# Designs tried in a protein design chat: VHH binders against Probable cyclic pyranopterin monophosphate synthase (moaC). Part 16

Target 1, 244 residues: Probable cyclic pyranopterin monophosphate synthase (moaC), of Pyrobaculum aerophilum (q8zyf8)
Amino acid sequence: MIVDISKKPDVFRYARASANADVKKCNTAVAAKAATVASRYLPFLHPLPLSATAWCKDGKFYVEGIAHWQTGVEMDVLFGVLVGLLGSGAVKIENLRVEIKQKQTTPPIIENVNTSEAPITREGDLVASAYGRMKVVNLDIVKNPVEKGHPIYAAQTAAALNAKRLCELLGGPCPSVQHFKIEIITSDSVEVRTFIKARDITPAPEALFSAGVALLTIWDMIKKYEKDENGQYPYTYISELHLD
Short names: E, the ipSAE of ESMFold2; O, the ipSAE of ESMFold2 at other seeds; V2, 0.75 times the mean of E and O plus 0.25 times the DockQ between their complexes.

## First folded at step 9 (VHH; framework vhh_podentamig1)

Design f3 (from d1 with L57I; at its last look DockQ between E and O 0.09; V2 from the best seeds 0.00; counts 0 for: pae E 15.2 > 2, placed apart)
Fold by ESMFold2, look of step 9:
Structure f3 (fold): chain B 244 residues (1-244), chain A 116 residues (1-116)
Amino acid sequence: as target 1 above (244 residues)
Amino acid sequence: EVQLVESGGGLVQPGRSLTLSCAASGFTFDDYAYGWYRQAPGKQRELVAAISRGSTIYADSVKGRFTISRDNAKNSIYLQMNSLRPEDTALYYCTRTVYEGSLDYWGQGTQVTVSS
């Protein structure tokens, strides 16, 4: 379900997310844009009027966002980091996490920054697989239905739908997907493996994207159980996301 | 009345250290998380470090050099700043959050200037 927020008041909401990745040129424009449309891709996110910025520094990619709205913006900025890194050519992403989330009674203090766009490059085979791992505190909750639905089944569906949709965010050319598989298991963490076969161009970015979307969908569905007393996520993050 | 009072700023040479303090009053200190933000001339305010009951977080530019801490008995938070660089020059603000990581009060700021 999409949770009823009709009674929540508007507050200034802020979040910053980051991940480590070795990329030569950062596509910060696509990251900022992706954050603003994240609710179209992560199925249980409420739409909101997000302002977002992105930057790279010292092997780390950042997205921050602010909205005056009823819901927090941390999932939106996490999605922005994921897409921005894929648009920057990343094949290995580590420690995708919320650095801080806050709500404010005063207006936000950020200004727009210049963003840059880089062409996505596509090299690789027509068959690709990816692996992702997310650390969570409440692993048992992932295995069972929650208020929003069943996290694993929702993640499988979200990943399958999104396997064909990354190029809406990055631009073409787009792979013609012929086959998609996903496996999600819970060990001491949530682990996902995706497999994609395409006819024409490598689906390697889509393998990573669909794995990331699966993990972010699970995170979004369980996030109220993952927050600490101060609303932060000290122990919840995607530790690894990479091509096999 | 809620008050956050920063102190400990000043002029220091590059490579030196400085400790900022923030004294809190007028509310139950333990109920909140806290942060340090900074604003350089002509720039927007940026997060430096934050501390909750369960975690700390740092901007990449200060990781390994700065340490945030809190002392619930003294209703205070601190920012230990080591290996200071000219780029750390800014007005530093102490902030308070509520249950969902919001900022609802800012101190007046303490100036840190790093120059030869």
Scores: ipSAE 0.000, ipTM 0.119, lowest interface PAE 15.2, mean pLDDT 84
Fold by ESMFold2 at other seeds, look of step 9:
Structure f3 (fold): chain B 244 residues (1-244), chain A 116 residues (1-116)
Amino acid sequence: as target 1 above (244 residues)
Amino acid sequence: EVQLVESGGGLVQPGRSLTLSCAASGFTFDDYAYGWYRQAPGKQRELVAAISRGSTIYADSVKGRFTISRDNAKNSIYLQMNSLRPEDTALYYCTRTVYEGSLDYWGQGTQVTVSS
């Protein structure tokens, strides 16, 4: 469920996200592009006109974004980091997190009043499985419905839909997805495992993407409970995301 | 002490150019994003342009005429205002983003007046 933000004013918004990964080439263009379309992939993320930039430094991949809009940009830039790393060939991603989230508040008013036909089945199985773990402060909130709906059910749906869509962002051939399964377990953290079967093209990036989308969907749905008094996320982050 | 100090305003003829400057001090410059806002008499304050480390946004009314930039060595933000029009007349403010729960930083601004 996408909450109503129609009464919120446009506010200057800024966020920066990062992750650790060992990649040879930093696909910053894909990352920046992905941030601008993140709302098409995260079910409850409101669309906004975002300007984004990505860079690599010292084994870390960064995306930042700015907007003048009704909602913040932290989830969009997190999505940008995820997609940028997959487009850079990453198979292991660690510590995907929000580094900075900032905005402008409402300024004081100074006035003088007055966006075939192939056969039904193909032979040859290509399979992939991925694992992800996200640290959260409020694990019990994940297990129960919140304002936006049920985080686990929403994450399962978003992951299944998005397993088919990564190729749209990367600009390459799309795997013919034949099967998708996701398991989400809440223990001392939120753990996700995805399984995907496809023909022709390895679905390894899609397994990672769907796991990441599941975790980001949960985070977006519970984020108001995870923020500290400064609107930051000191203890909420994706600690690992990798192929099995 | 956080400081953002605007300068460069003045009276200019239509079609001319001005450069506004904003000097920042008292904080880590690269940890924030910056914006230029303006307020004309009887109107609400509006965002003109904003900049982060590598991204910019512009109000539709100034696209193609104004350019925001930054100089990290000088901890400064600039607004190059070309092809000025009478409707650009306003008090211009430099500001930065803040963490939630903090108050915004607004100075006195710098007046730009575009008149024949």
Scores: ipSAE 0.571, ipTM 0.877, lowest interface PAE 1.8, mean pLDDT 86
ESMFold2 (binder alone), look of step 9: mean pLDDT 84; pTM 0.842

Design f4 (from d1 with R96K; at its last look DockQ between E and O 0.27; V2 from the best seeds 0.00; counts 0 for: pae O 7.8 > 2)
Fold by ESMFold2 at other seeds, look of step 9:
Structure f4 (fold): chain B 244 residues (1-244), chain A 116 residues (1-116)
Amino acid sequence: as target 1 above (244 residues)
Amino acid sequence: EVQLVESGGGLVQPGRSLTLSCAASGFTFDDYAYGWYRQAPGKQRELVAAISRGSTLYADSVKGRFTISRDNAKNSIYLQMNSLRPEDTALYYCTKTVYEGSLDYWGQGTQVTVSS
């Protein structure tokens, strides 16, 4: 990572994220695992030793995580919710948001988590398109370079690279991607549309994943400006993410 | 107002077990993560174990011997300490996470002394 965190102390970090989705079975093992490796996929996340868990209740999917580290864990658990829902077969995700973000200032350090898995299968067309929308307070910041670089250009690059990488998280065969296109528009919100063509198996999960990665990359890059006085994100969330 | 009250400390022989309890009040219990820390004389506080709704963390020095748990119905957090060693002697604190801009909150502490 290019952001200098060398002067930040380790603190106890806690976050919980959630989203609404209609899924028949919740793949909580995939969600928890994905949260622990989110920094491999969201380019400006600092690696950290996260302990994560996931559950479903009342039409919502949750991921929470704890760590003792220099950076917060909210982006990691958001990523966990995204991947967990994709691993649960979701084709529409609503209100992916941070519910809670908290800390405690004390040294020193520990990690771990236990998980379970369910199989995933793929059906669908070899061409897929996805749409995502994220509400933000600071649209002007999204349009211009910040300390970490330009949010839109970084998101485009992160999405393109990640279009081929969801299968690392879910297992099974990876689509042979032949074409990837992404458009990011800033209107009253940040809107993303991804398009993927694959040779062999449907890239529908990858279209959703790459759109989600783009939005989370932007969020991560601007999050300092989106927080309220309590470090929460009351007005920043991914309101929808679905196939076209 | 916010309260975290530790109990269950005492004098115990090496190899024995002890359960610490932390009763929480004055806030929504399920909105926070919790931790047990300890401070031995002349040492800094160190994290022993932490718990969220379903995730746990443990210090390497206590892994396999200590278990943190929570009971949402009783608004309580527990630390089961098995196979206690003299090195576990410390003042044990229960704490919770806080929002940014808030000061850290600590319980009063409960003394655990492991000696023959």
Scores: ipSAE 0.015, ipTM 0.617, lowest interface PAE 7.8, mean pLDDT 85
Fold by ESMFold2, look of step 9:
Structure f4 (fold): chain B 244 residues (1-244), chain A 116 residues (1-116)
Amino acid sequence: as target 1 above (244 residues)
Amino acid sequence: EVQLVESGGGLVQPGRSLTLSCAASGFTFDDYAYGWYRQAPGKQRELVAAISRGSTLYADSVKGRFTISRDNAKNSIYLQMNSLRPEDTALYYCTKTVYEGSLDYWGQGTQVTVSS
């Protein structure tokens, strides 16, 4: 669900976002910080190294950002404005928008002229996939909305977000995710397969984590239908979770 | 109408400093972000440093040695290059960001050569 950008070149990117709000004191530090971590909170947003600045003028709050990376920075700076205004005490926000979205391109000469990946390998081509299987009594309810929402869509969203956030729990460097894909199949069980491409650091732990999160999300959403008369789960469990 | 004019290049000894300048005209200066790129013979053009209204970024190879800055009153961008190395030898270009669907703008470049 995180679109594959592994083949896109690094490009100089610039964006500015703004919103109207009644704010006496700008919390610009919070806004700039939030922009740099936006991908941790927006499930399908690609991580990137962002430099960001925020300010207020004439009843408007602004955030801008620059990066040299494979994706634009407009969603990151929008997130920065939102968080900055909330951190400034705003209770009404109007016209949250992208004012400027710009880029620069340097044509690659050496890296992909021949369209072959064999002689040209970036650290961003590190890949991992994982498989998970969960036994479930009520397979049919997994495919349909329940009171908490749709189990499969919730699992897909949770997996994509958490593929980018395991490193926060482990306290180490985060892979820069360039692609994330998840398949969820209901047959005689719930099966999940995740695939991740990342730059610089192998995403093998993230592939496992996102698959596990997907299954746990489905379980949590259907758990009232899975309990027996004693409130136990005798027939619901994750039977497998491993790398491919 | 749109112009970006680089200056300040030259021949220098290793360990010395240079300041590059870029004069911008023909557009609203504060609506764009700016970058210095360099290209050595036979190599791909690479970003060296970039600056927006209040943010900067640097290539890893120049961090701690180069400083980008801007003077909004003069519509100018500068690159202070300290502790120059032979590997910094290149043609240096000033550029600005563009809106999607527009062509890139490049100056003529200014040559920096670091040699004994």
Scores: ipSAE 0.435, ipTM 0.833, lowest interface PAE 2.4, mean pLDDT 85
ESMFold2 (binder alone), look of step 9: mean pLDDT 80; pTM 0.799

Design f5 (from d1 with L103F; at its last look DockQ between E and O 0.75; V2 from the best seeds 0.00; counts 0 for: pae E 9.2 > 2)
Fold by ESMFold2, look of step 9:
Structure f5 (fold): chain B 244 residues (1-244), chain A 116 residues (1-116)
Amino acid sequence: as target 1 above (244 residues)
Amino acid sequence: EVQLVESGGGLVQPGRSLTLSCAASGFTFDDYAYGWYRQAPGKQRELVAAISRGSTLYADSVKGRFTISRDNAKNSIYLQMNSLRPEDTALYYCTRTVYEGSFDYWGQGTQVTVSS
């Protein structure tokens, strides 16, 4: 379930996430917006008032965020990168990772933000499949209950619910989902495959989104065990996420 | 050696403006976020404003009056303080974020005194 943070103080928090993708135009507005509402989509993520910024450089898409709050912002900015790339038309995403996670540990208070948005274009068949792979240190933890619940079962549920919700973030018409399937396999990494059939418009972005949400849900649930002594994730990242 | 050096404090009349500066050295400037904190006598240290590469935060008490900014070429952070009030009287500190398990970095601070 949602971990009890009622005793944690507000601290200044900073994170930056990135991924590689071959996109011609970057939808940074969608990325920043998505980061600020990530807790509405990642089921165990604590809500927080995030200020977020996104940019592209040299084949990489970046999202960073700051907050003065009880929890870190790394999962929020990872979600922002995922959605921003989908909103930029990406069909292949590589090395979605946390680059920087930092804090200032003295307690205090405060708020604000501004954003903009843009619609996406949709190309593809009415049937779509996606594949994702996430490298983790603690593979055995993924298969067993943790304090937030069972990672694989939670990821399957989160993916199914989110398969219908990407259009809330990107704008435009939503595919009428007729069938959704997800398979999660743990070998030397966590692998996910999603399959979506829609009646009316291509669900290709939703196949990628649901696969990404599954992996981020698992990451969020096990992140306590994935951090190094500096609170960083040197060995935990989504190495690939693409359409089949 | 990590250094954060504050300057620009002083005595000013209410309603006037003052600009604080913080010079950073000894680390990669763009890898961190920065904050201005203040502490009045007998009170807890409080966050005034914070800045990352592209995002800012402000305390409600200073929003609309203070502006935080940064100059990456000069490795410097600034706090523009307009419409100063006696309640803004405090020792102002520049700081940066740290990784988990590290000690916080604090400068010696620069005193701002707002009185007639």
Scores: ipSAE 0.011, ipTM 0.590, lowest interface PAE 9.2, mean pLDDT 85
Fold by ESMFold2 at other seeds, look of step 9:
Structure f5 (fold): chain B 244 residues (1-244), chain A 116 residues (1-116)
Amino acid sequence: as target 1 above (244 residues)
Amino acid sequence: EVQLVESGGGLVQPGRSLTLSCAASGFTFDDYAYGWYRQAPGKQRELVAAISRGSTLYADSVKGRFTISRDNAKNSIYLQMNSLRPEDTALYYCTRTVYEGSFDYWGQGTQVTVSS
């Protein structure tokens, strides 16, 4: 299912992603770590050795990354922003987008990584629902079976598998997921809604995460059709992602 | 016009230090990542170090000896080269990243020669 990149040369690659969110403290360590392991969570993303940095400024959260490798790093840093904001306690994320995607030629690379953890335990049944919307240029490719896979089915599978796995990235206790539901609708945009029922711990971050993963999986699968002549994504971004 | 101008090269003895500078003009400095590359006689051009706003990377051969840095106020990037070895002898180029479909920008380079 992973696209064959064996013939692509290693080149220097750079990307920066951002999103708007109102958070009191920014978990930049979680964001940078998540970017470096994004391929473990986005099923079609190729592994690469990434050096990532995150910061907050003026209501925006940023992740950038550099690598010398066969593939670009924009999906990795988008994932870093998503997870970093969830690890910062964000319940509403807007305009998650690639700001810059650039490259150069010839070798080599290093990586900088940190992790953190915060354990919490509660009891009882808890529910959460999240909504996300992504603007795309090529909605027809999302709606119709493509030669290389079906973006909506892939997104549903990726979201379901990841609903239980956010706690691996954030640390601390994991919700016992009892029910997961996802709906993906294509109209003027790609819209996703997730619902999670869990024991002991609110699944609100997991509902947001699952919705984000679904949208990023679709984006990754269609990204070759979304890029402009400069390799940028001027019209493709997650416009909103929030709890219901 | 996009310009990247290298300076600071020279002849030095093994074990000594040099600082290379690269002055950038003609574009928005913070929108790009930068690299130092080098080319020894008969060799392909190789990446030595690269820097974005906050991330760096280094070739294994220079890790721990070279430090890349940038000064956004001066639109400049630097390569501090410590503990120089004869194998570091090369023409050193600074460059920036480009958008897909664009041409790479290379200057004339600055020569570093490490000999007794």
Scores: ipSAE 0.279, ipTM 0.764, lowest interface PAE 4.1, mean pLDDT 84
ESMFold2 (binder alone), look of step 9: mean pLDDT 83; pTM 0.825

Design f6 (from d1 with D31E; at its last look DockQ between E and O 0.82; V2 from the best seeds 0.00; counts 0 for: pae E 8.6 > 2)
Fold by ESMFold2 at other seeds, look of step 9:
Structure f6 (fold): chain B 244 residues (1-244), chain A 116 residues (1-116)
Amino acid sequence: as target 1 above (244 residues)
Amino acid sequence: EVQLVESGGGLVQPGRSLTLSCAASGFTFDEYAYGWYRQAPGKQRELVAAISRGSTLYADSVKGRFTISRDNAKNSIYLQMNSLRPEDTALYYCTRTVYEGSLDYWGQGTQVTVSS
């Protein structure tokens, strides 16, 4: 379930996320769109009216977003970077992180104040495996239930469901998923390995996507424990996400 | 020192246009997002428009009439206000976002009065 925020005031929110990837074309339209619908894909992310923009510069892919809403937008823009890079053909993503998370505080009160898919011709089974690693400060929190649920079980569930859904965001043909496995290990970091078997088209983007979704789900569920005194994430980031 | 300086306010007739400016100094301009708020007499301060590097948002009451923009070379934010109405009369403030735990930064405000 999504944590109840119904009593929180609307606040101006700003965040920017980035990652490194070697891509020839930057699919910024997909990235910006994905950020605006991220709550459909991250199970505990609150929906909000996000305005988002994406760009590439100096080997990095960026997504930023603003909203006047009850929650921050950092997870939405992280999701935008992930999807944008997959839509740009990336098979290796490094250093997916929140660069900036900011808000505007409520000022002191002023005295005078007073929205036939053609039958698939089977060629054979295609397989892909992906690996992801996320640095976290509070590894012990990941291993135990928090108020949003158990981070690992939630991540496994979200990854399995979303392995079938990347094509909705990219607008291309969907692989016919035949099998999906995920392993999450909490050693000195959070490590994820996904395996997917599909027909007719490679599930490589889906393997990456499901691994990324797992890590983002864990991050979202523990983020209140990862923030520093300035509300930033200096030590929490996805350090690598790539195909095996 | 962080500074946000509003200018461009004044007395205008209904239906006319006015451009507000906000000059920013003392910080890295491109690191933050910016907003225009307004406060009418006896009312709470409300967000009018906001802008980041590439994204904008507007209050419903000003959509289609107001345009927020920025000039990175001049470290400045603008609010173009068209088709002004008496209910737009307010003290208009420029602000920027902050990191959690930091003090907020507001300009001194610039008065816009729409009357005959």
Scores: ipSAE 0.574, ipTM 0.878, lowest interface PAE 1.8, mean pLDDT 85
Fold by ESMFold2, look of step 9:
Structure f6 (fold): chain B 244 residues (1-244), chain A 116 residues (1-116)
Amino acid sequence: as target 1 above (244 residues)
Amino acid sequence: EVQLVESGGGLVQPGRSLTLSCAASGFTFDEYAYGWYRQAPGKQRELVAAISRGSTLYADSVKGRFTISRDNAKNSIYLQMNSLRPEDTALYYCTRTVYEGSLDYWGQGTQVTVSS
């Protein structure tokens, strides 16, 4: 299902993403790391050798990245912001968006990078649910198959698989997932609600993560229809992501 | 208005070092990422090193020998080139990223020649 990009030249790529969140300590190391491995978690992102940095300023959390590669890096840095905020203890995330997406046009040379992980769990019986909302221009496209497949079905699959994977990025114990549900509704926006039951450890971060992964999967699958003539996303962003 | 001015090139012997500088003006320095490219005779331009606000990357051929840096107070980007080899001989260009649909910005380049 991953689109063939073998014919595209390597191009110098730069992107910056941000979100609003009130957190006591900014986990920038987790954010930068998550950006570099985003393709392991967003099913249709191509692997690339990303160099990423994160910081906080004035109630906002930022991730930027650069690569010399065949695809842009905006989805990777968005993923970095999401994970960084969850790793910083955020339970409410607003205005997760691409601030800057830029490139060079000079073609190229092709390059290579990769990494790995493992989890631990605890005991108990806990439930969480999360809600997310994403503004898009092209709601009708979300409802129908596109070149990468069906956005809603892909998002449901990615969310279910990734509900178990957040602990790999955060480095803590993993919840033993006993039940997972996801609902995706297209109204004036794309809305998602996730529900998860786990033992020992609250799955609240996992509920948020799976909702975020669903929205980012949809965004990635429709992104060519959302870009303006400068390759920016002025009207596409995750407006809210929070626990119920 | 947009200017990127390279300097610091020259003729050096193999194994020696050289520092290239790039002075930027006419735009908001912190809004862009920057790269050093080089072009040897008969070859296409290739990316050597790149830097954003806090991230760097390098071509494999220069890793461990070259270091890119920036000085935000001086709106300048630098390339420290150590352990120079004859194959590093090229015109070196400083450039910045652009928005899609815009033309690339190139300085005049600074020649680096590595020979015995």
Scores: ipSAE 0.531, ipTM 0.866, lowest interface PAE 2.1, mean pLDDT 85
ESMFold2 (binder alone), look of step 9: mean pLDDT 84; pTM 0.845
ESMFold2, look of step 10: ipSAE 0.254; ipTM 0.757
ESMFold2 (binder alone), look of step 10: mean pLDDT 84; pTM 0.844
ESMFold2 at other seeds, look of step 10: ipSAE 0.012; ipTM 0.571
ESMFold2, fold request of step 11: ipSAE 0.013, 0.032, 0.070; ipTM 0.620, 0.642, 0.657
ESMFold2 (binder alone), fold request of step 11: mean pLDDT 85, 85, 84; pTM 0.852, 0.850, 0.849
ESMFold2 at other seeds, fold request of step 11: ipSAE 0.014, 0.011, 0.011; ipTM 0.639, 0.576, 0.595
ESMFold2, look of step 11: ipSAE 0.114; ipTM 0.660
ESMFold2 (binder alone), look of step 11: mean pLDDT 84; pTM 0.849
ESMFold2 at other seeds, look of step 11: ipSAE 0.339; ipTM 0.798
ESMFold2, look of step 12: ipSAE 0.011; ipTM 0.581
ESMFold2 (binder alone), look of step 12: mean pLDDT 84; pTM 0.846
ESMFold2 at other seeds, look of step 12: ipSAE 0.027; ipTM 0.636

